# VH-VL binders against f1rd40r3617to3795: the designs that were tried, part 23

Target 1, 179 residues: f1rd40r3617to3795
Amino acid sequence: FNISVQSGYEAISQELCVVTCLKDLTSVVDIKTSSRPAMIGSLTDGSTETFWESGDEDKNKTKSITISCVKGINASYVSVHVDNSRDIGNKVTSMIFLCGKAVEDLCRIKQIDLDSRHMGWVTSELPGGDHHVIKIELKGPENTLRVRQVKVLGWKEGESIKIAGQISASVAQQKNCEA
Short names: E, the ipSAE of ESMFold2; O, the ipSAE of OpenDDE; V2, 0.75 times the mean of E and O plus 0.25 times the DockQ between their complexes.

## First folded at step 9 (VH-VL; framework fv_dusigitumab)

Design n5 (at its last look DockQ between E and O 0.66; V2 from the best seeds 0.73)
Fold by ESMFold2, look of step 9:
Structure n5 (fold): chain C 179 residues (1-179), chain A 119 residues (1-119), chain B 111 residues (1-111)
Amino acid sequence: as target 1 above (179 residues)
Amino acid sequence: QVQLVQSGAEVKKPGASVKVSCKASGYTFTDYDINWVRQATGQGLEWMGWMNPYSGDTYYAQKFQGRVTMTRNTSISTAYMELSSLRSEDTAVYYCAREGWDYQYFDYWGQGTTVTVSS
Amino acid sequence: QSVLTQPPSVSAAPGQKVTISCSGSSSNIGDKYVHWYQQLPGTAPKLLIYDNNKRPSGIPDRFSGSKSGTSATLGITGLQTGDEADYYCGTWDSRLSAGVVFGGGTKLTVL
């Protein structure tokens, strides 16, 4: 019975699509700061009322947050929360996002400049492929700066969910589906 | 592979200066800070400061402010440490060390340069 | 008196386990990353542990690091005679004259 399919064309081709449901992977990645690692908990506690403030060990050096993923973890987005309206003496006015297989082999992805009153999340999409290290270089006009949260969104090997049709997740990585 | 090769031993009189070289290979010299650490015979390690080979910026331990100068020549991937107004207590082995990418740990060390200060 | 305090010596038999402590303050270990270096007799120091508990490539997993409060600990299991060395902790100290500080060193003897 193939003739009825050909002569009675459906207006729309049937397609299966795969949507990877992004998860908050922040608790399973390794986070290193260029200074004051005792304050890393403030970056990952889910609160914008706490902060990491850079220390004197990276004074006169580039300040950074480095995220390392173990095998089987695939980061898709990294987000950084900054509040220059509250952190008047510790502003962040520029972020450079880098990624690669190792800390010594990083490529620049994106630079985002922030005004002196910026308040909120700054997000970079990460390129696909074989990268295990993400670095965020931070600049500001003062000797120290503050970051209030970091989030890493992605997927774990073996956790993809195949969904036919439309997905409604608020943070999901969307793939275009036409059905 | 990363190597740091230092200049040979030096014997100096009090009041003189010494300049120790540290030639780097196996990595991009300008991407990593160079630190200097000394060790008197049978004693512990003493940090002297760091130098950024890209910019030439330095940060010296307070004890050595005014007596130490750290420089580099990027065309030959070489860092230098000069210590002036030498005293007998400056007798030590002087090490250069590469600072890790994310600062404050020393992942590769030179072989050391013995500096002896005696009358 | 070192800013970071280590025992001057420790000893144990081959195959046993030792720990080496490094005691500091809120201006250093309590606030900063701690690193450990091994210095074999007559040689330059070598990085053993960085960022409290990370092991560089080529360092066997019988070496471990940890940190709690203002103290850090280097653990060595399966002791071998080749482990006889001086061991130093190091970190940044933020007090007056801020900079890198090392412990006084611990001589490990394997007997």
Scores: ipSAE 0.745, ipTM 0.873, lowest interface PAE 1.4, mean pLDDT 87
Fold by OpenDDE, look of step 9:
Structure n5 (fold): chain C 179 residues (1-179), chain A 119 residues (1-119), chain B 111 residues (1-111)
Amino acid sequence: as target 1 above (179 residues)
Amino acid sequence: QVQLVQSGAEVKKPGASVKVSCKASGYTFTDYDINWVRQATGQGLEWMGWMNPYSGDTYYAQKFQGRVTMTRNTSISTAYMELSSLRSEDTAVYYCAREGWDYQYFDYWGQGTTVTVSS
Amino acid sequence: QSVLTQPPSVSAAPGQKVTISCSGSSSNIGDKYVHWYQQLPGTAPKLLIYDNNKRPSGIPDRFSGSKSGTSATLGITGLQTGDEADYYCGTWDSRLSAGVVFGGGTKLTVL
């Protein structure tokens, strides 16, 4: 799964050859970090040149990014970009994705370990629903870590997410590659 | 409902140690850090440190380094704060507090434990 | 002496609006979440506002929080006699003695 920074995501239904276009919802969700909230803007500015760096307030603690979706917002995917090759001394080696209706009722939906040279997006599919709390727990070998971008893809209620016409899987795939 | 119930008042001599307990209920004890905050009479709040009940990891305010020890007994959902080498200046109400979601704020507090240090 | 500066006292009549300021620096309020606590006389502190402007369940919307730059503000509208208490702002400070820091507290008197 590869996400373009500037485009939505098109999902393919193999059975019906229907393409679903997901929207970037990052700008309409609430984002909280376990530390240094002043840097949250760097997570959503569309640039992998900027980053959020955890502070000392979550030193020796699990770092986290929490995404809250409002009613009517249906998040389908959440993606996190890290660059361990550039962020020497601030590497992310573990990501745990949790999701639920409320912060008190989160369930682990994905866990992934990253190598010390990982560069790129880590994506988790989210369960259906129009009111999600998504928490990404982050760990690394150092006291601080860096995350470059966060992206939320989904759809808004009342909006059609199906593109006109049925296309072959191959055409849909090509379109995704060109996006 | 979430509750933090602390041990009773303590009277100690200078140089002695005091150990205050904080029993948690109404939630999974190991899921939230416990912090300790004290307040001298008529004064403001002073943070002492946090303890993770799951791992036992701690972080103490610099002022209390070497004198404070925060521990827990997970089997009884109880956190402890021990302060040694007590001084008259340590006379205060000591609070345990649960650290909230994603840290740094305290969403539930114990009722406080008065510790009096006097000769 | 407190890392965060609050007015020592504020007062207003019932039904009025009052604001309590909390001033800090770039090492604390500047890039950290600010929280507010209410302490009624003879009681333990109670969380009033967290993450700059969020209210815990049970806290009425008369209470509000805001943050700008290195300062935070607690707002209380429709002041009630039961609001008479000490109010503390709190956050994390990243200086050498890193840790949770509080304001000196503000005594709110309802006239």
Scores: ipSAE 0.766, ipTM 0.871, lowest interface PAE 0.7, mean pLDDT 92
ESMFold2 (binder alone), look of step 9: mean pLDDT 92; pTM 0.949

Design n6 (at its last look DockQ between E and O 0.68; V2 from the best seeds 0.74)
Fold by OpenDDE, look of step 9:
Structure n6 (fold): chain C 179 residues (1-179), chain A 119 residues (1-119), chain B 111 residues (1-111)
Amino acid sequence: as target 1 above (179 residues)
Amino acid sequence: QVQLVQSGAEVKKPGASVKVSCKASGYTFTRYDINWVRQATGQGLEWMGWMNPYSGDTYYAQKFQGRVTMTRNTSISTAYMELSSLRSEDTAVYYCAREGWDYQYFDYWGQGTTVTVSS
Amino acid sequence: QSVLTQPPSVSAAPGQKVTISCSGSSSNIGDKYVHWYQQLPGTAPKLLIYDNNKRPSGIPDRFSGSKSGTSATLGITGLQTGDEADYYCGTWDSSLSSGVVFGGGTKLTVL
């Protein structure tokens, strides 16, 4: 996994690099948002300067980003970048990560609260297997919120990449801190 | 299988109220918003609002603000739509519809309830 | 009168292809998902296409949806007599009164 957009982003991306052999699968997954789908491109353009901002269609509802993986795609991690320090009127204070085989049968795999000044990536490990549906439910104190990037890391079946059961020290440390 | 079964036809006088029920089955009732859509005879679809069965939160179309109330009884997986101050123009088939998991589309519909408002 | 504009009617012979257009604006179709519903005579609407181009389970691939700019299109290939119905596009509108809006509906007649 190699990504370089901004100097600061690169440092953050290093933390996201759980396993060096993992691939960025963001471009090969289907992404849906609960509102303003026209802005989905901002979630995957590799820039934290752009963002998806939720619309009024989910104003009084939980906001969400749904990632669907196709057969042969094995997502291992999903990461969401939020900048509450810049998005003062569109903060994200809660993230719930859900995953499953179908949108109708998702299970919570991670829940995290963010402080009002959080800036950076929030990462969730995903269970093994293909055909994952990952849903990130987002809440904030305002009617709208902003998410700046989404990353999906994993591997494709048939590739020589071997990542089963491997995590970086950084991820392990993060898990310990969250425990 | 997912089913939405609505209450029977209603005949009301102008000024009265009507309460239509929508019993859901085949899925977890509290996980999906219920929307109400009506259709006058020979006319198109008109959205009325949504209700979240888990929280009870609602959002009504502006046209029906102050006149519509959407509620639910989670113990029996039933949603209700009450429309007050009925007018002849409210004569229509009223549908409950389950909103998709990701919102805005209606993936399952009730069979409809005919409400006739006449003096 | 509808926020979304559909042709009032379309017709074609069995086996043919038809398209139904849905025209909106930047406040609705422009930045929202578009959905399509089929309503057979005397029945409740049925979800036909969701999220611009996705088919629910049970909907044959003869039905397709697309979206470009402020317009959406429903395509039906291999037209069958059973396809005779009213078709509605729908989406969310963020204009004066935010809410779900529908097209006026298109009556499809199979000749």
Scores: ipSAE 0.789, ipTM 0.883, lowest interface PAE 0.7, mean pLDDT 92
Fold by ESMFold2, look of step 9:
Structure n6 (fold): chain C 179 residues (1-179), chain A 119 residues (1-119), chain B 111 residues (1-111)
Amino acid sequence: as target 1 above (179 residues)
Amino acid sequence: QVQLVQSGAEVKKPGASVKVSCKASGYTFTRYDINWVRQATGQGLEWMGWMNPYSGDTYYAQKFQGRVTMTRNTSISTAYMELSSLRSEDTAVYYCAREGWDYQYFDYWGQGTTVTVSS
Amino acid sequence: QSVLTQPPSVSAAPGQKVTISCSGSSSNIGDKYVHWYQQLPGTAPKLLIYDNNKRPSGIPDRFSGSKSGTSATLGITGLQTGDEADYYCGTWDSSLSSGVVFGGGTKLTVL
């Protein structure tokens, strides 16, 4: 908020600190899957008990999840949850994270191989800025594979998480402002 | 400036085979799958299959399994579709089409090759 | 006798709006992305709408797509004589003969 000192009174100098924390942006990004888009809700419902399972339209192709952020959306991390211990016939053994400003200009930013017993999140840090396209290429030994959740963490341009209270010059000498 | 340029019209007799070429330009040929679709005169579109130019892998529509072969020559950025044991019902315009980078749709099409099967 | 059912024809005057339906099943439209192609007379098909509702570069915003349940719809507003064409929906069908299927096509006539 904007606070000004009224004329005619001795002013209290106040320093306002607007802080930003990482937010779950998953509901405000566009998500495309290489197959079975009807199951995208299982990727974003906050549950590792549901899953997206790839379909026959990509059975002999690399499976993928593509995330598109518009201008003003600053994605910082993308995370993917798989459970090879439950998804016995649908394991994910390789993930490649690609990022760029357009689908035609994607560069690999992370590649990881997963154990046949892997259960949990795989996270990639994203390059700074907004307006990213992120593609996650997925491979496994079977005709189909399962992914149980996707999360995108970051911040929206112009959004504040919490406005710190009134801050004096002495507080500014500390290392930080409150989030 | 993506272009797919196909070979010229063909007239064939029943029982023969035909091989249609599709030369790609304006993009990296090996990064996009090529699909083949045909259309008989005054009729709708019929998908025949896809081919991955990088690996040479193919997937054929069940109707054409055993009669169709899809190949490529990466050094000249050219895809091929060969259809054997031709019948009069195979008379159609044959299109090559590029599958989009993020799959599932055909974003650029060749001009078509007319194949006439006539006794 | 297409797996995807479209009306065979539609007509309207310049400036009007039309919609073209594409009816399928849970093995295709209900589970998969739907795409639309325009075929002008004597030409190859051209991508018009992809992934249910997205427009490729160069397609004006008077063309739109939507999907609900096992049905998809192409909308065209501000009709022009240059819009006379055949329009096809397309998607993947996961039935026994798994593969790409197209609707039978809809011929649009601008009166």
Scores: ipSAE 0.720, ipTM 0.864, lowest interface PAE 1.6, mean pLDDT 87
ESMFold2 (binder alone), look of step 9: mean pLDDT 93; pTM 0.955

## First folded at step 10 (VH-VL; framework fv_dusigitumab)

Design p1 (at its last look DockQ between E and O 0.77; V2 from the best seeds 0.77)
Fold by OpenDDE, look of step 10:
Structure p1 (fold): chain C 179 residues (1-179), chain A 119 residues (1-119), chain B 111 residues (1-111)
Amino acid sequence: as target 1 above (179 residues)
Amino acid sequence: QVQLVQSGAEVKKPGASVKVSCKASGYTFTDYDINWVRQATGQGLEWMGWMNPYEGDTYYAQKFQGRVTMTRNTSISTAYMELSSLRSEDTAVYYCAREGYDYQYFDYWGQGTTVTVSS
Amino acid sequence: QSVLTQPPSVSAAPGQKVTISCSGSSSNIGDKYVHWYQQLPGTAPKLLIYDNNKRPSGIPDRFSGSKSGTSATLGITGLQTGDEADYYCATWDSSLSAGFVFGGGTKLTVL
């Protein structure tokens, strides 16, 4: 299933036609950046017109965005929006997604290379289980880079995420695209 | 547990060089940058620079550029800071410090090395 | 002088609350994380607060950090005699000579 920027649907069981609606958890997670934390608000303001730009704190170092989930929050997907076509001189050409229980013990779950004209969302599925920390390591050809948005989709413990009724996979996909 | 153990006190004459060592243990040495900070007697803390043990990359404070060299021996998890053309003003306690995983803060410090520069 | 400005000294009685200010500019505290270090007499500095308001393991909740604008503040409640030490704020400065900078330090005396 496709994952929308604001919400996501996934089929839990084909036999029972049960669809799970994922929630946007971005507002309830803690976000840290390797530089210029004052710009973190731009990563979560819902606009691709604003951005976080790395500073000289992490010049000649790997840039990173670290997401910490509080207890009871279960992240299923993390999405990062970049616009290399607009961010000339601040391009992102590599993303590494890591997750784990602590910042000192992270496992790489996805690596992707981006072309110099990439514009859009890069999404990583997160493994189930007890993972509290998500880290995105970012690299580019320049000393600084820009990220436009970060989204975290998942579910909160104690909340039902099951959608009542029979929804076909095609309808679920359509709703994801329209969201 | 994480530990940084530094070499012993040094007494040098003006114009000489001093090389302080910092042996790391309790963690993967190459995963964390090592910073050097000094403190003159009765004075505040002064940052000197950082060294990445994995790549060997360095970044020095402008004040020390041309006089400081930060290196490492990964086989023995040891960082080095060499300061040349010593002056009386270089008399201080020198600390190595591990930079945190997400950068910018120093979560573990060596015990310090006293360097005295006198005629 | 230091790029970051701290009061040279503060004092209070046991059990009281003290605050230590750290004043900077837009090139440092304004858009970067602030950290605090405690240095007991004759010892190496110890990380006390990181990322503006986070406590490392082992640091009691009597210690707190906050940041607003170009200033940061360290708060200590329930002051104890063992808190007598020098305290330093620190951050990265993106001036002409970019690098880590420390405040001048504040000597805390427990009366």
Scores: ipSAE 0.817, ipTM 0.896, lowest interface PAE 0.6, mean pLDDT 92
Fold by ESMFold2, look of step 10:
Structure p1 (fold): chain C 179 residues (1-179), chain A 119 residues (1-119), chain B 111 residues (1-111)
Amino acid sequence: as target 1 above (179 residues)
Amino acid sequence: QVQLVQSGAEVKKPGASVKVSCKASGYTFTDYDINWVRQATGQGLEWMGWMNPYEGDTYYAQKFQGRVTMTRNTSISTAYMELSSLRSEDTAVYYCAREGYDYQYFDYWGQGTTVTVSS
Amino acid sequence: QSVLTQPPSVSAAPGQKVTISCSGSSSNIGDKYVHWYQQLPGTAPKLLIYDNNKRPSGIPDRFSGSKSGTSATLGITGLQTGDEADYYCATWDSSLSAGFVFGGGTKLTVL
């Protein structure tokens, strides 16, 4: 999973220039699951040893994880960790990534089929622009399925701090930043 | 805007069936599940089941299993609920409700259809 | 009787705050999203709060929802006479007869 940051500015050429870099935003986005929201903590705890397992309220429906960003939060990548080799009775064999301004206004971005032994992260880059909602639709051959982690990478508007007549320097990622 | 308009009041005898219609407008009918909820006089709300208009699949509350059938006609954006073998305790107002796109909450409701079962 | 327990009634004066509780179990509120519906006299229910604490468009922020453990709470501040209604909590219950359940309802009287 590779993350790069691009900036069109040199940090020194403008005194109030702000460099944008990608951060892990998973803890500050709203996450909805199609069932068993009590297990959402297992998606965001940084461990692939815990899991969210879908419940009977969506048994006969497509399972989903929906991520909503408040104003000022811009998601660039979303990643989902699935382990079909451990979750034998709860496999995920299909993922569709959708993005849009509202849950009822989503466009498909990526569709992937996973084999019965898949273990690891599946990542979708999100299109640039005003996107507020990300949805991952999940299907599998069993009554329930499991997802072990979700991560969201992106940036926050206005993250730099300005102090009376002075400004704190923002951190620039040297790899992809043209300061 | 989203609207759900239900058929008019019905009076039935015990043992008969009733079929209530729910015509949807203002949205893509096949994208949202329709739930049916009833309310007897002086009672609370009672969920009866849901129907997916795209595929026509259903899930019924156990209490109504075997007596309820939920269907649709997608060409006229209309959902139906049929309750058979009516009893006096089936006297109630019957509502259709649209389930939100991301499931489990009912964001728009029909005006209700009063069904009276009397002998 | 309902799997979800609500007080039968609550009352308060205009401008005041009330809370309405909804008590369930680990097979419902403890594991699932909770929703709240308002039913004004003689009308169909209306969605008031969904997914524990979210407000649909057009619902003012004086309505709020929360849950903790196996209980959920609807809060209403700045009470108005137009808030006089029945209020229902709702969720999915995963017990033997799995399905949506509503609380018994709470009648709010604004005195």
Scores: ipSAE 0.731, ipTM 0.864, lowest interface PAE 1.5, mean pLDDT 86
ESMFold2 (binder alone), look of step 10: mean pLDDT 93; pTM 0.952

Design p2 (at its last look DockQ between E and O 0.80; V2 from the best seeds 0.00; counts 0 for: pae E 2.2 > 2)
Fold by OpenDDE, look of step 10:
Structure p2 (fold): chain C 179 residues (1-179), chain A 119 residues (1-119), chain B 111 residues (1-111)
Amino acid sequence: as target 1 above (179 residues)
Amino acid sequence: QVQLVQSGAEVKKPGASVKVSCKASGYTFTDYDINWVRQATGQGLEWMGWMNPYSGDTYYAQKFQGRVTMTRNTSISTAYMELSSLRSEDTAVYYCAREGWDYKYFDYWGQGTTVTVSS
Amino acid sequence: QSVLTQPPSVSAAPGQKVTISCSGSSSNIGDKYVHWYQQLPGTAPKLLIYDNNKRPSGIPDRFSGSKSGTSATLGITGLQTGDEADYYCGTWDSSLSAGVVFGGGTKLTVL
């Protein structure tokens, strides 16, 4: 399995060399933050130079980003970009990924700790099924933290996600690198 | 069904303390913060603070700092708000409210507790 | 007096549309979610709109919320007699004393 930040290609069958192309669904999902929603645009603008910074609404509380998928949207992966090397005083040291059909029924699917110098994407695979809500809980050593980008990859119902022809894993990897 | 049931009306003298209870049911008590909001007769809503039932952490509005104490008993899913050094201006209906899954909106409210402070 | 400013009263006939404004500043409405509460006479407040424009379960689509800049607006279409109530906007304020703040409330009268 290989995934690109811009577009994801996944080999679903090595025998048949069939590759599935995952689409960026970030623009068609609803995103909510635990604080400073005015900065949500920075999470999805395609730039790691901008960021969302948590406010005092969630001071001394767990910070969160909640993604809600509309019907027909099937999220397969969620990725979060943080830069603790640049965001001094706003570091993220813990991420918990949760998903479910409703906010009341979320299940933890991944937990990861980040070092104080982490820079890059943290990705969680999402379980199959009818999951409409994804929540990322964030913690850090300070009262505020920063997240640079959020990306959701998946597929839309009714759309083909298979790319034409049989391709090798190496070609798939190359396409991911070029995306 | 989510419910918040508050204790009955209180009549207190100036300088006394009042402790209002709020029993939660229909959900996991420790998963949601409890906020307290009061409303004087014919007046608007005034936020007092929040309490996390899991950790017991609290945050009070500056106006009530040093005079309000929010606590909980998790074994009976009950939140408490104690207000001391009561004055006539504290006469109001006091509400407990569950904070929604996302912060700072209140999705469920208690029925209110009338607190009257008079000589 | 209240951190958020609402008109003290609005009125309209059944079936009409009304809007209730909520004016704040950059320290509150400017970069935060706004919520609306309905309080029927003699009852506790009820969540009407959350996160600027979302409706809780059971709230009809006649109720809508919007936000622009440092102001928020509650819209009610197809006004019904049962809509007669006090309406409050609320949000978080990041001023010197950070906390939840409410508007002064708007009394809606159905004529």
Scores: ipSAE 0.672, ipTM 0.847, lowest interface PAE 0.8, mean pLDDT 91
Fold by ESMFold2, look of step 10:
Structure p2 (fold): chain C 179 residues (1-179), chain A 119 residues (1-119), chain B 111 residues (1-111)
Amino acid sequence: as target 1 above (179 residues)
Amino acid sequence: QVQLVQSGAEVKKPGASVKVSCKASGYTFTDYDINWVRQATGQGLEWMGWMNPYSGDTYYAQKFQGRVTMTRNTSISTAYMELSSLRSEDTAVYYCAREGWDYKYFDYWGQGTTVTVSS
Amino acid sequence: QSVLTQPPSVSAAPGQKVTISCSGSSSNIGDKYVHWYQQLPGTAPKLLIYDNNKRPSGIPDRFSGSKSGTSATLGITGLQTGDEADYYCGTWDSSLSAGVVFGGGTKLTVL
C-alpha cells in the first residue's frame, strides 16, 4: 500500500482516502545495547523511573543502543530519554545518531551535545524507507551512563486508516498516534 | 574481504619476551577493537585483552596484567601483542581477533601464531 | 574448570540433531550476550552465532542459538561430516576478574 497525497484537486467527490498514522513501533523492533542487555526492558517499559545503565563490558568504550527494523517496518523517528539531573554519576553528554541498511554501512544523521543538567527526550528524524538499522552512540564523563527510555515512531506496511471524505484541495493527513 | 594475517612461529626461552604482529586488511583498521586470545595445545580458548586501534586504549585480563602490552601502528594497519617474562605455560597458539562493531563477539580471526617456550 | 560449563563431547549420526549446552551464572550468561565459535581441526575459531541467536552471513540456518536464565544452547540440525569440530561458547563475565570467558569446548563427532 501507499499513502496517497492527492495534490491539485479541483473537483469535489466522495472517495476513500488512506491515512497512515505514526505509531509507537518500539515493541516490534530488535534492540541491542553495548552492555547489560538484561536491562533492555527498562528502555522500552514506558517509565522514566527505570533505566538502562551501561556495564563493565563496554568500560572505556563507546556505549551504544542499536535498533534493527525488519522488512515492512518504516521507522520515521527515534527518541532517547536521558536525565542528567537525576543520573549524576551516569550522565550522557553526547549522542550521535546513525542510520543505514546494515551495521557496517551506517551514516551519521545527527550529533547532539547535551548539557550536564539535561532532562528529556532527544529526537532524530530518520531517512525514508524500511529495513533500517539505527545506532545511537552515547558518551559521558564517567565510565557508566544511563538512558531511561527509547521510542521508535513509524508505520508498518499494510496499516492504514480509511476515511470517507470530500476533497476540494490536496488533503493528506498524517495522524500522530502515540500510546 | 576482511583478513588478519599474523607473524610466524616463535621459539623462546623462559624469561624472554615475544611480540606477535597482526596485519589487518579489507576494512578500516581504526574502526574495530582487536582482541588477543591464546590456546594451549589441546586446550580451550583464553582471552588476554583488547586494544582500540584509534586511541591506543587497552584492557588486559587480570592474569596478564603487568606482562602483556598491546599496541598498534595505524599507518600500516598492524596490531601487536607483546608478552614478557615467558614461562613454559605460555606455550600456545596466539590469535588476534576483530571485535564486532557492537562489541564482545569476535567476527574475524587471524590464522594464529605458535609460540613455544622451551629451555 | 571453566567459568562456563560445556559437555566435553557429543556425537550423533549424519542427518540427526544435537544440542550443546553452556551453563554460567548471573554475572555472565544471565546478564550478557552469548556467542558461539566453531573451530575445525587445525584452524582458527570462526564466529557461528552472536548475540545469543543471530547468525553471521554464510552460516546455514541449521545452526541456531538460544538462551534461558543462566544457560545457553547451540542447536545443530541435519548433521554433516563437515560439522566435526570443537564448539565454544563465549561471553563477558562481570566478576572479580572481569573479562571475556569461554566454555571449555565441546568436541562434536559425526559417526
Scores: ipSAE 0.612, ipTM 0.814, lowest interface PAE 2.2, mean pLDDT 86
ESMFold2 (binder alone), look of step 10: mean pLDDT 93; pTM 0.954

